# Miniprotein binders against a7ua95r516to809: the designs that were tried, part 36

Target 1, 294 residues: a7ua95r516to809
Amino acid sequence: ASLSLLSISDLVPDLQFIFFWMSNAIEILYFIQQKSPAYMQTIELMDDKAGSKESLLSATISANEEAMTILEEVIMYTFQQCVYYITKTLYVVLPGLLDCNPFGTEPSSEQCRRAAGVCVCAVCVMPEAVRRVVSVFQTTSDLLQQYQVHSEIQSQMFAYLFFFTNVSLFNQLIDKGPARGWFQRSRVLQIQASVKILLDWAKGAGHNHLAQKFFAKFCSTVTILASPPQQLSQMSWKALCAEHPSLKPVQLHRILTQYQLMAELGPLPIWQPSSEDEAYIYRTVDLLESFENH

## First folded at step 12 (miniprotein)

Design fj15
Fold by OpenDDE base, fold request of step 13:
Structure fj15 (fold): chain B 294 residues (1-294), chain A 83 residues (1-83)
Amino acid sequence: as target 1 above (294 residues)
Amino acid sequence: DPKEEVEAMLRAAERLLEEARKALEEGDFERAIELAEQAIWLIMRAMYKAESHGTDPEVDLKLYEIEKKADQILERAEEELKK
């Protein structure tokens, strides 16, 4: 019950605290890593007064190793906490993306109206459901920048968030899609457009490669479902497997089966799985994606 | 008429696609990307409108073909900007 009210804005104070410590721990870790060789050399150049040099060197090495270990634990812990809170917020807002109609919003600008398109330009009002998702990512980006978190950690965080988003959206679409009508082509086109807005944001934020990589399964699913029946009915199982390598055979089979039902298509022999894949299409355990595969 | 509007959108997308292709050929990759993205968005809206109003399957196929061509231009232009 209480989770439905959790906004990313409500978590900002807690996230700020965590990001502060994460950033500081990273900075201290890098400082130790960079300065340790110089300190060791300085100790090595000291006059060996009665074996005190070796003892000091050993103590310094041990202290640095212990400090580095603690700092790595702090970084890992703070990273995990950030991801936990952010993904919790994503979990709440992501279902709204699947129900979003981005085409229902009239373009705000005359230029966008002339393009007769869903202009998701910065001038066009982003649909509220998409805005909520983007706001989570944008807030995360802003916090990472505010605290000058190392770029590698930023990349890892976005990779995980995109992974989580893809798994969540994919699983929801596969599991609930038939019951919710999300396999209807008009609804699929809405979903496709909504996800494109998110991907365009990720592109603008410099995360295009990560977004494309981690959204591949969901995008492939939506691409297949958005395809005209005339086009998709001409594609063989093998061709679809080759075009959508991110989909497991069981997933592709499920998508095609639901598409066939939705489009009222008769049995299509060309969609029959290969003899090699026939055993895999019944592996229902592999149908949904796991959140543990990160 | 929704059908006429979809057809107008189709023609507009074809124009954008051609402009994107020219920009790509001229080495203006940024402009090619912009035009291709505009074409894709226009096509997506046209497809949605077509589906919502039960338009001609032939028009739907044409929209799909334009989308694929726009995606190819987009991909090529993005690859060239990474060099």
Scores: ipSAE 0.744, ipTM 0.920, lowest interface PAE 0.6, mean pLDDT 89
Fold by OpenDDE base, fold request of step 13:
Order: C-alpha cells, then sequence, then structure tokens
Structure fj15 (fold): chain B 294 residues (1-294), chain A 83 residues (1-83)
C-alpha cells in the first residue's frame, strides 16, 4: 500500500496484536522478578538430599535469567514495531499540519466563540489536518490504556513520538520552509496555532511535561518566526540564545537569516553570532535534527 | 473594517488578561488559567487577522505584549496548582 493511503485506523488490528504481546511480556517479566526471590528461598528451605539442592537452585537461577532476557527482547522488539508503525503514520500526516489554517473555521462552542480561539474541547471541531495528527496520538493512548501497558513504557513511547514529531516538523520547516512560504508571518501564525492545539491535547492527555520538553526546538523556531519584526530586531544574538537554549547556534543563525530575508530587514549587526558561536554557525551537519539522537 | 475588528479583539484580550490577573490574585488558579488561555487564543487570532489585512506595527506590538503577560499569568497559575 502506498504510504499515502495508510491511516492509523488501518493499522489498529496490527497494533493491537503487538500491544497485546508487549503488555503480556511486561506482565510476565514483572511476575518473574517479583516471585524469583520467593522461589529461591523455597528451594533453600528444602531438605538437602544428596546435593540436588545446589543444582536445582543453579538451574532455576539460569532459567529465570534466560526467561527475563527473552522477555526483555520481546518487549524491546514489540516497542520498536509499535513505534515504527505509528511514526510511519505520523510521517504521512505531519506535512498537513504545516499547511493547516486553524483560523478558517468558526468555533462551535459559545465559550470558544467568546474567546475567538481554537480549543481542543469536545464541542469544538478541530481543523482536519490537526485532527489527523491528534488521532494518531489518541489512538496510541487508547491502545496503551486498553492493554494496560506499564506507565514507564507509555511515557517512553510518547517521549519518542513527540521527539519524532518535533524532528520531522523542525526539519521540514528549516529545509522546505522558504520554498513553501512557511516563513511568511501569516503562515507561521497558522503553524503556531496548529501546534498549540496539539500541545493542548498533550496537556489534556497528561503528557504536558514530555510535550514541552520534546517540542521545545520546534516551538522556539516558530516563536522566533512569529515575533514582530520590531521586537525581534531589538533582540541580540546572546539574548536569543538565552531565550531559546534548545536551538543550536547554526539553527538559530539559519532561522534569523531566513527571517531577515522574509521580512526584508537587511543585515542586522545585533544578530551577528558571538566570537564563541562563530565557529559553530558553519556546522551545517548540525542544522537538521537527527532521528537517532533521542 | 478589519482594523476595527482587530482593535476590538485587542481590547477584549486586555479584559481577559485583567480578569486572569484578578483570578490569580484571588487564588482562583483554575480560572486564571482558563482566562489566560482564552486571551492567548484571542491574541493569536488577532495577530493572524492583522497580518492578513496589513499589520499596524503599534497594534502588533500591543498584541505581543498582551501575549507575554498572559503567558506569565498562565505559568504562575500552573505553578501554584502543582503545589
Amino acid sequence: as target 1 above (294 residues)
Amino acid sequence: DPKEEVEAMLRAAERLLEEARKALEEGDFERAIELAEQAIWLIMRAMYKAESHGTDPEVDLKLYEIEKKADQILERAEEELKK
């Protein structure tokens, strides 16, 4: 099937199977870890008939270690498979988020209409492009809850998905942004609002800290690009570095250069990198984020 | 007039901000968060509308200042709810 045709709904049956095995493997692993000491004590309390106790103890230890190793491999494998399928679906829907206009729809709720805002409430209709992204995360959350996956594994999965989303959006914005017009301030404001809807969903889902941490780079980029030219042109390189510590010097320099071109500001000496950062702004290899560094 | 609408939105955001500040001072942190979030969304919409119809630099700066103040109220209220 072409990547373009894969919806998260089409993957649910396969994901359910993987989540089932992952959850079961975790449960069995914890069971072994909790019961192993009691089994060892039981063997130790048995009558020492002809040296069989030591051999039984050794065999039981070895069998438990082997079982735990296999279960850890199953957990790791199933986790990787879940992430693979979910990120594949995200990869398809994330570009639509950058082209989304969340301001084009009237809020359905009276409260949201009064605020003239877009909210992630049950009464408000989310923009379709944002809804598609949120649906991937919501489906993931629902599956994790359905199979009662351990909270640590849930947190790791969301951490990775947010990481992947941030890297994907950041790289697309930096690489394709100028050509796609995503650096136009009106488009940046749309992107900012679309991502805010996603972050508000993550907050409502209990993942606020993870979302803030892993989206920091993309959010910093969008915040800079959404800033009024009058305000941003007064901010020094050092001030911008301090306010946006998630951005590498090469990334900040690229963002400011593109902002300058888009806003027709001409060269701004105040945005010139410090002598310490000057060597780093030429490290083009560090411009785009890697999917391996999570 | 789109400019008049943006100005009306700005005034509405200022009212929401003031209400959020009062709620924060009164210790109603949930209400402060709600009002601050409403202000932020209204500001974002106003900024987009202003940009789409021709940006007034003075209005743009005012919207930005209100956004920053709303974010500060939001942050403070969220910190207080965690205690």
Scores: ipSAE 0.745, ipTM 0.921, lowest interface PAE 0.6, mean pLDDT 89
Fold by ESMFold2, look of step 12:
Structure fj15 (fold): chain B 294 residues (1-294), chain A 83 residues (1-83)
Amino acid sequence: as target 1 above (294 residues)
Amino acid sequence: DPKEEVEAMLRAAERLLEEARKALEEGDFERAIELAEQAIWLIMRAMYKAESHGTDPEVDLKLYEIEKKADQILERAEEELKK
């Protein structure tokens, strides 16, 4: 049905309006914060011949506090509305990333062909499912720059978008992976490459540190699942926890269980959780991530 | 034929890794990043091709090891470039 079709381009007019007012509110808040002490000082230096100095100072303090409160609320509200609309679009397009094959785009240029079937040039095209996700990130970046939104707010917005992306991909992999065949190693290798395209976009956009931080759980999951059995079977539970600190014990246990199933491995003693972690591997309330933990 | 293609990809990735290591040692961090990224993409494609046609554990481990080394070069070069 057409109700499930939501594109970022349909939201641009509303996002433009929201970004405009968010940017204005930030600029006004900054002005009040930077200029208010100097204005208060000029009032204190006034000649108080009419006895109005204390009344003016009190009214100025009250007006500044009221204005800053209102502006902070406007900024928070507009930020939340932007995130809400953008993540609704991401929610629709992210599942396709788990089903696409980034290796199906054979090199078309002479330079790509000479690189032994690797895409190392701009002529190669990313898969449509990945392009749809990148388009959401790129459109968001373009709008933030167009309205000159303060860089700290831009960073906070991408931090949340990457967090949302990580949670959405991780939860879908854990929940739907067995039924969709996403734990098969050939599919994991496809997913790994698709995520690499997103990470490369984030690096080129100046958000590498945010992507490294907020994609960590999903990237760790895919890294484990892509590992050769001969290598992974030699890594102890403690070593895996140390290499992948973003994974909770219940999550690591689930990932290893799926790995054993797909690789047709029996139980491995080396993967037995530490005594400290044994209480946590069955804590199903911690298996899926919450979209509210930011 | 697919095993020969994967082996050729492995050899190409090894050459890219060595060039990346040399670029890193010479302080050409942008070139080191470019070469390491090329090696990583080649390795990911080689692993996928090998898995699709029945993986050879020895080749699979070699690809894994080269990918890890390329990741290390990439990270180190990116850290140096930020300075």
Scores: ipSAE 0.772, ipTM 0.929, lowest interface PAE 0.6, mean pLDDT 84
Fold by ESMFold2, fold request of step 13:
Structure fj15 (fold): chain B 294 residues (1-294), chain A 83 residues (1-83)
Amino acid sequence: as target 1 above (294 residues)
Amino acid sequence: DPKEEVEAMLRAAERLLEEARKALEEGDFERAIELAEQAIWLIMRAMYKAESHGTDPEVDLKLYEIEKKADQILERAEEELKK
C-alpha cells in the first residue's frame, strides 16, 4: 500500500522481528568481545610447532574481526530501521499535541477525587492526541524490554526519539503557530500540560535525564510562553538566555516577539538583545531545527 | 463564579503543598511526591481557568510561585527516595 500513515500497532510485527535480530547481534558481539582475549591466551600456551601458534592466532584474529564487523553492521542497520519506523509514526501523531485540550476531559478516577475532595487530576483521563504519542513511546519501551535490548542501546534509542519529538514540535510551533493561534497563552497552557504528560511518562520509564536533555528547546519555549507577563517582563535578555541555553538567539527573539504581540505589551521591544547576540537574531537559517544529529 | 473557583483551587493547591512539605519532613517521600504532583496539576488547571476568564495578575503570579515550590518539593522527595 501507498499509505504512509501508520499507527505503531501496525508496525509491531515488523519491529518485533527487527528487535529480535538487533538483540541477538548485540549479545553475540559482547560474547566475542569478552571471550576473545581468553581464547588468544589459550593459544599462546600451546606447544609451538614450527610457528603453528602464530598461524592459528592470525586466523583467529581475522575470524573475530570479520564476525565483529558483520555484527556491528547488523546492529547499526537494525537500530536505524527501528528509529525510521518509529519516528515515521511519531511524525504523524505529534502535531495533534498542539491542538488538543488536556483540561477538557472529566477525571473519573475515584482515587484522585477522594484525595482532594475536588477533581484535581487531569492525568486520569488522557486526551487521545497525547495517548497516541505516549503509546508510541510505551510500545517502544515494551519491545526493548521484551527482547532484553542492552540498556545503552535503549538509552540511545530514546535519546533520538526525544530529540525527534523536540524538533518536530518546535518546528511546527515556529512555522504554523502564528496562523494557528498557538501562541495564545490559553493554548500554550494546554500545550504545557500535554508536554507534562510526556515528561511524566519519561520519568516513570527511567528516562528523565534524556527527556530533560533532549526536550529542552521545546520545553524552554513553552515555559517562556506560559510565564505570567508580570514575571517575564521583568527579565532581561541576558537572564532569559542564561535560563534557556538551549534556545538560539534567533529562536528566543522570535518567541519573545510572539509573546509580546499576544500579551499586548505594546510595540516597543521589551527584550533587547545583548550586543554580542544582536548579530544572530536575524539568522533565519538557524530558526528551525534540523532532524540530523551532529 | 470563575474567579471564586480559581481562588478555591489556589487554596486547595496551598493545602496540598503544605501536606507535601510535611510528608517530606517526616520522610514519607512517596506521599510527598503524590501530593506535590496533585498540587502541580491543580495549579496548571487553575492557570488555564484563570486565563480563560480574565486573569488577575496577582493570582496569576501566586499560582506561578506555588507551582515552582511544588516542583522543588517533588525534586527533593524524588532525590531522597533514591538514597
Scores: ipSAE 0.746, ipTM 0.917, lowest interface PAE 0.7, mean pLDDT 84
Fold by OpenDDE base, fold request of step 13:
Structure fj15 (fold): chain B 294 residues (1-294), chain A 83 residues (1-83)
Amino acid sequence: as target 1 above (294 residues)
Amino acid sequence: DPKEEVEAMLRAAERLLEEARKALEEGDFERAIELAEQAIWLIMRAMYKAESHGTDPEVDLKLYEIEKKADQILERAEEELKK
């Protein structure tokens, strides 16, 4: 099936099945872990009739270990399948976020208009491109809640999805941004606002810390590119490194070089990498983020 | 005039920022967050509008300064709510 046609809605039936088994496996695993000590103690308190106690204890230990191992494998497998399907849908919708103009839509309600902002309230029409991305995350959240998946697994799922989203958006911006005009300040401001809508959703969904952590690199990139030339031209390489620690030297150098070209700025000595970073700015292998390092 | 509208948005954001600061000082951290977020969104719209119609460098710098101050209020208020 061509990857281009997969909506999150089309995957819901398959995801429901996977989440059902994942949730059940977690519940059974937890039950075994919590009850095993009590079972062992109960066997230990039984009358030692003719070596039956030791054999029963050994058999129970072995059966519990085997069951736990199988359940862990099921949990890992189902988790990976969920991530695989959800990230495929994200991969399809994320490019639309970079082309979105969230400022083109007026707030639908008078209350939202009075707030003078891009309101992400249920009354405001979220830009379609942002809505598609949010819908993937919301559907994932709804499924995790519906099947009462353990909170730690939910956190791990969102951590990975935010990681994937950040890597995908960052790599697309760095690789295709110059050619697509995404480094133009007006376009950067649109991207910044679109990502803010997503971050506001994540905050409302209780994932604020995870979102801030995993979007740091993309947000830093967008923040630099959105900065007024008058302000950014006064910031030294060292100051920018300190303010944006999520960016590797090669990444920061690339961003500043593209900013310079876009803003038609002459060479800025203040943006020259430090002697310590000079060796790292040529590491083009580190320019794009890897999906494997999670 | 787009310039006049950006200037009006700037003044509105400054008012929101001052209200956010006051709320922070009063210990109303939730209100401070709300007001700071409103200021940030207004600034983002103002910056986009200014850029789209030809940016006055002085206005652009003022917008940036207000955004930075609003972010600082937001961060402080969020830190206080975690305690």
Scores: ipSAE 0.748, ipTM 0.922, lowest interface PAE 0.6, mean pLDDT 89

Design fj15
Fold by ESMFold2, fold request of step 13:
Structure fj15 (fold): chain B 294 residues (1-294), chain A 83 residues (1-83)
Amino acid sequence: as target 1 above (294 residues)
Amino acid sequence: DPKEEVEAMLRAAERLLEEARKALEEGDFERAIELAEQAIWLIMRAMYKAESHGTDPEVDLKLYEIEKKADQILERAEEELKK
């Protein structure tokens, strides 16, 4: 059933079950780590009339270590299951971000009034494809809070979800972009707006730092592709590498090649790779990102 | 006609940017954020419209520059609000 799901709402019952057990395991592990030393001190102070104190202390240490091992495994397993279900949904909905038009909706009257007198308001309204991705993140956030999952685990969850999103979007763009027309600047500007909606969600949800860190490669790609030719043509290879450290040389080379093709620019000497990078721009093994993490 | 619309969007974004700058200087950081965000979205829409209709490169660069200034105001206002 998990393999055919297209909506996060279909996964909620399974996620509720998993989050329940994960949260309980975390709380018990916390208790053992914080309270168990006090119990051992109590044993140390007991009268040892029949020599059983040594055996009780040893058994307590062994039981604590076994319990912590089991709880850590439960936490890791439940975390992996959450990630599995959530990323299957993300994998299905993420490509839609590359094809949607966030600019097609009229601004609300309230936002036009707040923008100023006769100005032309251009507030983006969320297209369906972006809404589906945001819904995955929002539902995940709501469930984590509902089951009071420890904040560190919540952060690790979103770190991985943002990492997965970045890899998926980047690989799709690199692999399918030429055939799908995703490198045309009008499309890149649409993609940039769609990504900004995601980044704004992350900021409002308290995950701005994680999003900035883990979306960096895709955001850098889109920023370069969205840049006016008059601006980008003034930036050297070294300047681009410095401004976009998340991009590997082969990736930056591919992005600039596609930009040059779409903008109908001839070869630009300023974009020649540095001598240090020349050996790396054709290493296609480094072109796509791995979904595996550290 | 589309060229006139892009020019109107550019002028509106410039007004929003100036209002955001003033709000930032006055210490109204929440308003500065709101105005900077509105300017950013207006610029993004203007750049898309300009690209779709083949606009003047000078206008394209002006839109880019305003967007960057709005980003700077946004970042500064958000940092001040955290203090």
Scores: ipSAE 0.769, ipTM 0.929, lowest interface PAE 0.6, mean pLDDT 84

